VHH binders against p49116. Designs and how they scored, part 127

Target 1, 238 residues: p49116
Amino acid sequence: EGPLLSDTHVTFKLTMPSPMPEYLNVHYICESASRLLFLSMHWARSIPAFQALGQDCNTSLVRACWNELFTLGLAQCAQVMSLSTILAAIVNHLQNSIQEDKLSGDRIKQVMEHIWKLQEFCNSMAKLDIDGYEYAYLKAIVLFSPDHPGLTSTSQIEKFQEKAQMELQDYVQKTYSEDTYRLARILVRLPALRLMSSNITEELFFTGLIGNVSIDSIIPYILKMETAEYNGQITGAS

## First folded at step 7 (VHH)

Design ua30 (framework vhh_brivekimig_d4)
Fold by OpenDDE, second read of step 8:
Structure ua30 (fold): chain B 238 residues (1-238), chain A 121 residues (1-121)
Amino acid sequence: as target 1 above (238 residues)
Amino acid sequence: EVQLVESGGGVVQPGGSLRLSCAASGFTFSSYAMSWVRQAPGKGPEWVSAISGSGGSTLYADSVKGRFTISRDNSKNTLYLQMNSLRPEDTALYYCVKGGYLPWRKEFDISSQGTLVTVSS
């Protein structure tokens, strides 16, 4: 009926833990990342189309694309969260692990490459000067990806993705009328998200999760969390 | 006034089972997620499990996953923790806590006395 996204879905404000420690420890990184993850999931939940898919389907969607959503979130919130500093801290922590011979050379390479890809992606998005609307639609396109294995309601998901794409196109045409190829430049960045390992992302950002739970396990819990509780825990949290 | 009263603790051999209960009062029980937290001697509090207000969502620490089951009866304002395949490392005071899981939550508002679970041969 109406548009897939509204202006309310454009708002994506990440609140960082406060105060920022002098040294960005694993906990701070994890909390920051977790807050972003929560925000991303909350964002997804706020989309009527997402809700319309049902809990099982939308949970599966998020499980499939959380890394991409998270990465887009990182790019979008890079300044607020001082992503470069966080990544530097992660690298430093990684170096400690390297010094302790806890990682193989190949694994180190993989992880460093992942960090590089992540940084490169975020930098590329910054260079493109992606705005809030574009991010929202990109996230929607990523969220409503029908090409993940095991998904149900793939036709509906595809419709939502198409709707997101169309709305993005319309937005770009209206907002950036002088930039004929902006849409293409934006969309061509999405494949980079698929090159990133969710496992490595989880390892880098979420090692400090309380209870050592996996993101996979947390996703359904968060998505099914009572709204009041969620808001109480996220909003105003500092 | 929020009141949480844990029960069901005891001494059990490794591999044994216990079922903990938490009687809640002073708030709309069904409106709040609940958690179990435990504190072993000499250690800090450890989040164990959480359940949403409706009971439709549960989460477990890796240390207890597959062995513990959290549940609730909102009609009785009671939270439960079924603990199977208990291990010595499960020995702790177990607390019922108002609130669900947060990935970064290291501190818990523990105001109850807890119930002692001792797993020993």
Scores: ipSAE 0.790, ipTM 0.894, lowest interface PAE 0.6, mean pLDDT 93
Fold by ESMFold2-Fast, scan of step 7:
Structure ua30 (fold): chain B 238 residues (1-238), chain A 121 residues (1-121)
Amino acid sequence: as target 1 above (238 residues)
Amino acid sequence: EVQLVESGGGVVQPGGSLRLSCAASGFTFSSYAMSWVRQAPGKGPEWVSAISGSGGSTLYADSVKGRFTISRDNSKNTLYLQMNSLRPEDTALYYCVKGGYLPWRKEFDISSQGTLVTVSS
């Protein structure tokens, strides 16, 4: 019983690297993105239902959905991150790469299409004025996705996803009682998250990770860390 | 109060192996993730590997994946780095550092003398 998420799970506060440089560089973008990804993993790890699935299932779920969680986080934290400024800097870099013949036109087109999809998603969420409770439940719906290949415990995962959907419905109907179609408008945005390439996200935001490690390797490292040690490591890191 | 002492370095031929040790004291060793960091002559420090407090989770820099193995013995307060298939570019002072890997960390708290690894023919 009990709710899937508590008020503590609604709080999602990104602390940006300080100070912001006058001209954005790969290291600042990578640090900002890494902080958001870590905050997203920390958020998921704090959910009792998620903990109950066990470490192996937790790792499989986050490895399958990190790009969707990260993109929801970008939308939620777009203002704090000055995401439009970061994306403009990436676009300028790509335009310079075209002029210098350093990248193929086909690759640049794929990356630009990804950026446009990301901007469209973030703009749609902003126009809907998605609140903190709605973001928390959308992240929970994405996290507890039973339909990723290779997952075990799919019936339990589906049960938690359905609980997230029901609690979101209850919240929206009570808080936005005059907007009959709000829930439908929110939920129809979610399929777009699965159309965005995790490989392109990784290249755009996580180039310059110390030791050139992949996100796939970082996820299990953080999630399998012992709870007491993990809490010590996140002091000043979240 | 926190003390870390590295050992096990030496001179080895390319393709050889070495096992580094780090003796820890002054803190609850099993409660902390640990890292190995190296510094080649004329270069800044480079993170190499990290291990969780229990040893249940490990992470490696791309340059050492498949060649190095990090491990720990919490009963002896000792951290290890097994280095196989060594290459000249692995030549560096190797340091044990309290704390795990975070991909946005710019600085490492290197307070020990390190152990020198030289890979040469």
Scores: ipSAE 0.670, ipTM 0.849, lowest interface PAE 1.3, mean pLDDT 89

Design ua31 (framework vhh_brivekimig_d4)
Fold by ESMFold2-Fast, scan of step 7:
Structure ua31 (fold): chain B 238 residues (1-238), chain A 121 residues (1-121)
Amino acid sequence: as target 1 above (238 residues)
Amino acid sequence: EVQLVESGGGVVQPGGSLRLSCAASGFTFSSYAMSWVRQAPGKGPEWVSTISGSGGSTLYADSVKGRFTISRDNSKNTLYLQMNSLRPEDTALYYCVKGGYLPWRKEFDISSQGTLVTVSS
């Protein structure tokens, strides 16, 4: 069969809310993160192999890995998002919460550690100069993870993950032929994604969602969104 | 042009139930997600619930989850909202709108008169 991903799956263009406010607020951060999450879900739903697994499996996979996909998306789109500025604003808000005694010190420490791990991950990816093809295949590797509890079709999911790994290896060996250790350097970054708490990511980036809906509820809604509606809402072309 | 006509509102006691209907015309109803939005006196519009075009996916505001059920009949171009365990805070004009949930959506294309729901003892 053909490649797991086509050239169209390499394109990953985030449209930011505008204008950026003078002082970053919860709404701007939440809207920016939500646009990235929507883009990430749309990217996943466009993959023929993903579609072939069926809706129930698709929902289970994305619910299990959305945080990994989202974090890879943050790293890939860090510059266009001005992610460092967003994280600084979140840190400032947390420091104010300590001052006003609104959150426990232990919880704030957990959240701060998460932010530092996220910054380290994004910095490592930037230092490695990960390209669009590499990001697409890394996202495919985490998407087609067969080891999440409750999954059906795990052998087929594993087959797609192995195909993603093989195609990434072929790409890196061809494109970065003189850098024998590049693939190893890239792959050793992935375990850090599994250690990132989806609960803390939701607290940092998705506070203030309209209707206070959970990411777990949004995922099946996004995956089943009509293509015309998705395009109209993202482009504003309606 | 898109036309939406809400009905089914009324006055009920706390804990009561109502079923709202929305008759849609002027577009291919089954191709679009639909939402219910409410506006309490003196407040801005609040998104309540969304249903996908096929009816296979629903989403609810946390304030109504477990109490309200959104549904649709594409053969009749009609959207429904079953409201159970009603509370005084559910008192509002209820509107149906074309389009689904979007986390950054602050405004809704409210082109209809809505239907009034009053929850009082």
Scores: ipSAE 0.599, ipTM 0.800, lowest interface PAE 1.5, mean pLDDT 88

Design ua32 (framework vhh_brivekimig_d4)
Fold by ESMFold2-Fast, scan of step 7:
Structure ua32 (fold): chain B 238 residues (1-238), chain A 121 residues (1-121)
Amino acid sequence: as target 1 above (238 residues)
Amino acid sequence: EVQLVESGGGVVQPGGSLRLSCAASGFTFSSYAMSWVRQAPGKGPEWVSYISGSGGSTLYADSVKGRFTISRDNSKNTLYLQMNSLRPEDTALYYCVKGGYLPWRKEFDISSQGTLVTVSS
């Protein structure tokens, strides 16, 4: 069998809404996050192994792991997104909400802890200087997670996850041959993704969705989009 | 030159039904997703529904889910919105737009007159 990922799956180019406003608002943050979510799902749907699992399994996998894929995407695209600026704007908004007594202290604590976990994750990935190939394989490892409840074809999903792990190992050993422990340092970062709540991610980045449509509803739609339609959403082209 | 012409709006009592139509020309209709967007007087635009080019995928705003049905007839280059169990809150100008207007887009290209739906007793 051929490799799980090709060089085309390493390319992950986020195009931000332009220009960035002087004062960040929920719509700019939501548009930016939505573009990253689109890019992440388009990346997943382009993998032949993913397509081979079938539409129902594809939808179930992405619904289970979108937050992990999105968080990896935030880390990978932190510079192009000016993620630190977005998180600072969110923190300022939360501090104003505390002063106006609009949110419970417990909820604000949960959200602030989530932001802290996200910052720590992105900082750890930056310090490790994770490259595009490593990000692609880490995304594949989280995508092909056989341990989510309700999944069918779990043996095949596990096989694809193991293939992703093997190809990551081969890449790291060849490319970073002098750093014997690099793979271990990278892999120990992954459990932190499971500790971040998808509900809090949705609240932070997707509050600007029109019509109260949830990410759970958006996922089947994005996965079923024709390629030309997907491209039209990103560029605004006909 | 893309042309979209909405029709089918009117005055209806709460609980009533209306069917909106959008006649499309100037592009290969079956190759593009279509959306319905509405704008109530004095308010910003609200995305209502989406349908893929083939008609195989649809998506609805939570406010209309279970009450509205989007459909298309590619042989007639026509988009439809079947609106059941109408509420006063559904009162708005309804526009069809070329392409998949997604719920996070605050701006979309409205090049048509729209069709007015008024739900009142």
Scores: ipSAE 0.014, ipTM 0.393, lowest interface PAE 7.0, mean pLDDT 84

Design ua33 (framework vhh_brivekimig_d4)
Fold by ESMFold2-Fast, scan of step 7:
Structure ua33 (fold): chain B 238 residues (1-238), chain A 121 residues (1-121)
Amino acid sequence: as target 1 above (238 residues)
Amino acid sequence: EVQLVESGGGVVQPGGSLRLSCAASGFTFSSYAMSWVRQAPGKGPEWVSRISGSGGSTLYADSVKGRFTISRDNSKNTLYLQMNSLRPEDTALYYCVKGGYLPWRKEFDISSQGTLVTVSS
């Protein structure tokens, strides 16, 4: 039986809308976030083990973990996205909303705490200098989480998660042989992903979709998208 | 040259149904996703629904989900929109477009005449 992930699954290239506008707006942020979500879903669907679970399980699994995958993608693509600039624009908008009494103080506090947690997570990943192989396996560990409510085939999902953990361990031990505790430092970062609210992520990055299309509807569409259609979206060919 | 011809519009009472058709030519129809887009009087274009080239995947705007069904017949190069439980706010000129709206790409070209749907008492 081959490895869970191949070198093709390590490649994770985000193409940003260009040019970045002088003043960030909801449409630019939403399009950038949607491209990252699309790339993350396509990455998941390309894994043979994921395909083997079947369409219903795949949909349930991704609906349960999309926020964790998206957050890992934000960390991995933080420089390409100029994420710090996007977060600063969101914070500025929130401060203006306080001044105009558009949001409650409690809600603003929740959102600001979420942004702080996200910044801390991305900064910790950057300081650890997480490489492309490590990101791929961390995403696989998150994707193959057997502990979400409503999942079927949980024993098979757990088996794939354990395989991801084993392959990550093998990679880290061979590549970073001098750092005995590197794997532990990486793995203890993962619980923080579950402390971040998917509802707040949706409000911050997908405001342009609210009242138009739900993420729950987008997920199954992307997972069933034909390879030719997907390539058209990435390349811009149509 | 891409040619798209919409038909099937008309006047219907609230709660009624209509089936729109779009005849496509000038490109390999089965190789492209197709969308329905509408424009209400005095409003900008609003994306309604999208279907993959094979017909295996569909996506709907929240405002029409559960009421509209998009489908296609690749052997006839024809796209369909079945509209049920119609509401006054569904009144618009309806267009079919090659490709169409996705959250990460809001670009689409409307180059056809469209078909008018009016929902009134």
Scores: ipSAE 0.290, ipTM 0.674, lowest interface PAE 4.1, mean pLDDT 86

Design ua34 (framework vhh_brivekimig_d4)
Fold by ESMFold2-Fast, scan of step 7:
Structure ua34 (fold): chain B 238 residues (1-238), chain A 121 residues (1-121)
Amino acid sequence: as target 1 above (238 residues)
Amino acid sequence: EVQLVESGGGVVQPGGSLRLSCAASGFTFSSYAMSWVRQAPGKGPEWVSHISGSGGSTLYADSVKGRFTISRDNSKNTLYLQMNSLRPEDTALYYCVKGGYLPWRKEFDISSQGTLVTVSS
């Protein structure tokens, strides 16, 4: 019986828009986030186990977990994205809004808490020096989550999740044999992904499409997209 | 030379319907995704809808979802936009554009004259 993921699933290369603007704007942030979202969905769609679940299950599954996959992608690509710079710019904007009494204090608090949780997550992953293989299997564990409301084929999804957990364990024990507790440190980070609001993620990173199209509509479109167009969107090519 | 010619615009009452057409030439139409973009007077271009080269995938702006239907006939090199339940806010010049455009890119190669849609009582 073959492995859940192949070597091709370890490679996760984000191509950023160029040039980086002097001042960060919603267009640059949204374009960068969109490329990461497309890359994440292409990654998921390429997994044979995922394909085996069928199109309706695939759509429901990705709709349920896109925020978790996206957040893992943000952590994995944080350096390439200059994520700390993006988050600092957002924080600065929110601090100015508080001082000017332009936005509700409760809303600003919710958004600031989300940014703090995101930064804490990304910093934890960076401190653990999570490698590409570990990221691939963490994404697989998140993707094959059987416990989202409304999912079908939950027993099969659970089996794929367990296979992902087993293969991650085998990898970590072989590669980091001197760190007996590494796997536990990695896995305990995953519950935090469920505590982050997908609505706030959408507001922070997809501001350029708010009012035009929802992530809920984009997901089935991407999953049915033609290969050439799909590749063009991932690299930002037109 | 890539040429796109929009037609089918006109004046309709709220709740009415219109069917826009875009005649394409100068490129292999079936190999490219196509989009509809609109521009109201004094405003920037707003993406409306997108369709893959095969016609198998479509995407709509939230403001038109459920009311508009994008389609294509690759044998005729023609793109269509069926507009139902039209509202005054749908009043704009409508353009078809070539390529794999996404709503957030805002960069559209609009070189055609467009077709005017006016929704008024």
Scores: ipSAE 0.246, ipTM 0.634, lowest interface PAE 4.3, mean pLDDT 85

Design ua35 (framework vhh_brivekimig_d4)
Fold by ESMFold2-Fast, scan of step 7:
Structure ua35 (fold): chain B 238 residues (1-238), chain A 121 residues (1-121)
Amino acid sequence: as target 1 above (238 residues)
Amino acid sequence: EVQLVESGGGVVQPGGSLRLSCAASGFTFSSYAMSWVRQAPGKGPEWVSVISGSGGSTLYADSVKGRFTISRDNSKNTLYLQMNSLRPEDTALYYCVKGGYLPWRKEFDISSQGTLVTVSS
């Protein structure tokens, strides 16, 4: 079998809403996040191994891991998004909500802890200077996770994950040959993604969705479209 | 030339039902997702529902989920919206539009006349 990912899967270019408003609002944050989510879903759909698993398995995988893929995308696109500015705006809104008694203290604490974990993750990835090939394989590793509850075809998913890990190892050893521990430093960052609440991510980034739909509902809608229709709507029409 | 003609609107009391139709021509209907969009008096357009080209996938705005059902008959080039448990806030001109759901879409390509739904006594 050929490689799991090709050079086309390394390209991951986020187009931000234009113009950036003078003051960040829920709609700008939501559009930026939604563009990243759709780019991430398009990326996943383009992988032949992913399509080979079949529609039901594909949908279950993305529903289980969208938050991990999204968070990796936030880290990869942090500079393009001015993510630090977006997070600062969210923190400012939360601090104002405390003063106005609009949210409970317990809820604010949970959300602030999530933001701190997200900042720590993105800072760790930036410090490691993760490149585009490394991000592509990290996304493949989290996409092909066989250990989510309720999944079928777990043996095949595990084989694709192991293939992603092997191809990442080959790349890192060739490209960063003198840094013996680089791969280990990268891989130990991934467990932190599982500690991030998808519900809090959805609250922070997706409250401005048109129709107030859930991410859980959007995922199967996009993934179950015919390939030609999907390409026209998401990659050519957006 | 893409042509879309909506019908089935009318006056109905709260709790009532209506079935809207959209007759499509000028394009390969089965190859495109179709959406319903509504515009209440004095307000901007609001996306309501979408159905994929094959009919295999649907999505609904939270305000209509469980009450409205989108469907299509590709052999007749017709899109439908079954509206149950209608509320005064559902009062609007209803349009069908060619195209799927994009979470960030602020504007819809509305070129047809629409069909008026009024929920009132």
Scores: ipSAE 0.596, ipTM 0.802, lowest interface PAE 1.4, mean pLDDT 88

Design ua36 (framework vhh_brivekimig_d4)
Fold by ESMFold2-Fast, scan of step 7:
Structure ua36 (fold): chain B 238 residues (1-238), chain A 121 residues (1-121)
Amino acid sequence: as target 1 above (238 residues)
Amino acid sequence: EVQLVESGGGVVQPGGSLRLSCAASGFTFSSYAMSWVRQAPGKGPEWVSGISGSGGSTLYADSVKGRFTISRDNSKNTLYLQMNSLRPEDTALYYCVKGGYLPWRKEFDISSQGTLVTVSS
């Protein structure tokens, strides 16, 4: 059978909202994060192996791993997003929350620990100089995780994950032939993604969603949309 | 030109029900997601619910989840909103809008008259 991913799946171009506000606010952060989430879901939908698993399995997989996909997307698009500036704005919002007694000191520490973990992950990926092909395969390894509770077709999911791992190995070996341990350094970064809470990610980046809908509700909505309508939303003007 | 005509509003007591309709013309209705948007007196527009072109996916604002049901009949070019367990805060002009849910959407293309829903005892 052909490769799991094509060159089309390597392209991952985030279009930021314009114009950028003079001062970052919850709305701008939420729009930026939502664009990245939609791009990530569109990326997953375009994979033939993903489509072959069927709608119910697709929904279960993305619900289980959206935070890992989103975090990989944040790392990959950190420069385009000016992620450090967004994180600074989030920290400023948290300082205002404790000043107004809206949030406990223990919760602030938990959220700050999450931000620290996110910064450390993004920094490690930048230091390793992860390229577009490597990001695509890391996302595929995360997407095709057979070990989430409640999944059906786990044998097929595991097969696709193994295929992603093998194709990543082949790519790294050919492209970075002098660096014998590069693949190992990359793969040991992945477990950290599961230590980051999806609930905290949702709180930090998605509190500005219109209608206060949850990411769990958005996922099946987007995955069940007609392809033409979905593509129209990804290319949206404002 | 796109034409949207809302109907079905009225005065109802708290806990009551109403069913709104939107008659669409001027475009291929089944090819577009649709939304219901409301505007309370003195407030800006608030997105309420969205439905895909096929009707296969629906999404609801947290304030109406479990009480409202969006549906469509593509053979009649008509969008519906079934509103149950109505509350005083549901009082608003209700508009149907061409287009589904967009997480960052603050502006809605409202060109129709809307239908008034008043919930009071």
Scores: ipSAE 0.583, ipTM 0.813, lowest interface PAE 1.7, mean pLDDT 89

Design ua37 (framework vhh_brivekimig_d4)
Fold by OpenDDE, second read of step 8:
Structure ua37 (fold): chain B 238 residues (1-238), chain A 121 residues (1-121)
Amino acid sequence: as target 1 above (238 residues)
Amino acid sequence: EVQLVESGGGVVQPGGSLRLSCAASGFTFSSYAMSWVRQAPGKGPEWVSSISGSGGSTIYADSVKGRFTISRDNSKNTLYLQMNSLRPEDTALYYCVKGGYLPWRKEFDISSQGTLVTVSS
């Protein structure tokens, strides 16, 4: 039927809120994160294979892997987002909570470790100099992961994942022919995504969600949203 | 000129139900997501629910999830909010707002008078 991904799926351009505030407040962080989340989900939705799975399966997949997709997105968009600055701001906000004794020592440790893992992951990806194609395929690989509980059409999902992996392999071999182990170096980074807590990610980046809605709750909404509506809202917010 | 007119508010006992309506005019109704926002006395506006232009996508605040249902009839240019299992904390002016839900959206373009919902024993 053709490749899983096309060049159109390689494009992953995040538009940050404007203007950037002098102080990165929770609102700015949340909006930035939300835009990335939307972009990631709509990226997924733009994949024909994803569409072929049906709405219910699509939703389940995204619910299962949104944190990984989001994290890959963070890594990919780290420069545009000034991710280091955002993370620093998050830490600063966290420090306020610490000072107010709102968090247990264990929780603080967990959150700080999570931030460290995020930063480390993004740094590692930057060091690897992952390009847009590689990111696209990595996202596809994590998206079409059949090993999440409760998924339907797991055979089809697995096929799509294999296709993504194969295409990535072909791409890497073609593009980076002199680096015989590049594929392995790239793929070996994926396990780090599974070590990250979606709950903590949600807490760090999405605390400012209006209506106290969970990411889980907004995923179906985002996936069902009309493209024109989405674009209009995003552009209007810029 | 965009015009939104809410109706259906009233006084209801806890556990009761109300159905709000919003009559929209002055724009292509079906082309726009719509939202309900409420403002309780002494509090700021609170997002309640949104629905896409086609009606295919809905989202709710956690505070109303499972109790409220947003819907629309594009042929009638009307937005609805079915409110079940009402609670005293649901007491507010309810506004119909042109535009959908954004996770970070904290400001709402409220241009209508709203309809008052009072939940009291």
Scores: ipSAE 0.365, ipTM 0.728, lowest interface PAE 1.1, mean pLDDT 91
Fold by ESMFold2-Fast, scan of step 7:
Structure ua37 (fold): chain B 238 residues (1-238), chain A 121 residues (1-121)
Amino acid sequence: as target 1 above (238 residues)
Amino acid sequence: EVQLVESGGGVVQPGGSLRLSCAASGFTFSSYAMSWVRQAPGKGPEWVSSISGSGGSTIYADSVKGRFTISRDNSKNTLYLQMNSLRPEDTALYYCVKGGYLPWRKEFDISSQGTLVTVSS
C-alpha cells in the first residue's frame, strides 16, 4: 500500500572520477558512464517492488531496459557529467576516424545519428526542467516495462508500472498545477528511448571497460550481489 | 588484517591446464566478492575474473571467457581459478584480491607474492 518510491529513491547523486583530464579519453568517458550505470543499478536494487519480483526477473528487466535507464541518467546528470563536453569529444574522435579510414561511412553515420538523438533527448528534458521526482518516476516506468520479450511475472510488472504512472500523475498535478499539459509533454518523450541502440551506446560510452566485458555480463553479476557485499565492494561504504 | 596466499602456478605447455588456489584469512570470506588479477612480464595488472560472496555470480574478462572458471569454497576460505586451454599470453604472476569487479578499477591491493604461471613450449 505504500508509495512505489520513497524520498531515498529521488536522490540520484553521481560522483565523477577525479581529476578530470586535460583531454578527454576513452578511459575517463568509460569510468564516468560506468559510474552512472552502477548508480542506476543501485537505484533499481533499492526499490522494494523491484526486490519483490525476484533476482531472475530483476536481471531480465535491467538487461532489457538498461539503455533507457542509462539515457535517462545521462539527461538527469548532464550538468555534473559535462555531457556536452563528453559528446563533443566523441564527435571529434569520430570525425578523426573518418579522415583515417578507421570506420565505415555507414557506421559513422549511424553513430552520429545516435549522438544527435541523444543530444535532442537531453536538451528536451532540460527545456522541460524535469525535476528529481519526475526523473525517479520516469525511471520506474521504464524499469517496470511488462512488454519486453521473455519476461515472467508480467502482470505484477504491469501493476508496478501503473503504480509509477499514477504516482507521477499525482505528483505533477499537485506540484505543477498551473501547467495543464506538463505530464503529456513529459510522457511523449519516453518512446524515443526505445529507438536508441544499446549496441551504439556500448560503443560510445563503454569501450574502455576493463576486461572488455559486455554490459549484458555486468548486469547479472551486480544485481545478484548481496546488499552488504555490494555496499562494501561497489559503493565503498563499510 | 586481510591475508591472501596464492598457489598452484607452474610451467605448462600451450593447451594445458592449471588450477590456482588462494587461501584467505583475516576477514569474513563468504561476505565478499573476490577477484583474480594477473601481471604479465613488463605489463601492468590486468583483471581476469570475479565471483560473488555466495559464488552465485561470476564474471570474466573477454580474453579468458570460456577457458577459465572461477570458483570458491567458503567452508575452506579458498578461492580457485581453473585455467584450461592455456596460451602463451596467459603467462603472468596471478594474484587474488578482496573485492569484486569494478569497470573503472585501475588500482589493485596486491600485497601478496602471487603464483607464477608460465605457458611455453
Scores: ipSAE 0.643, ipTM 0.824, lowest interface PAE 1.1, mean pLDDT 89

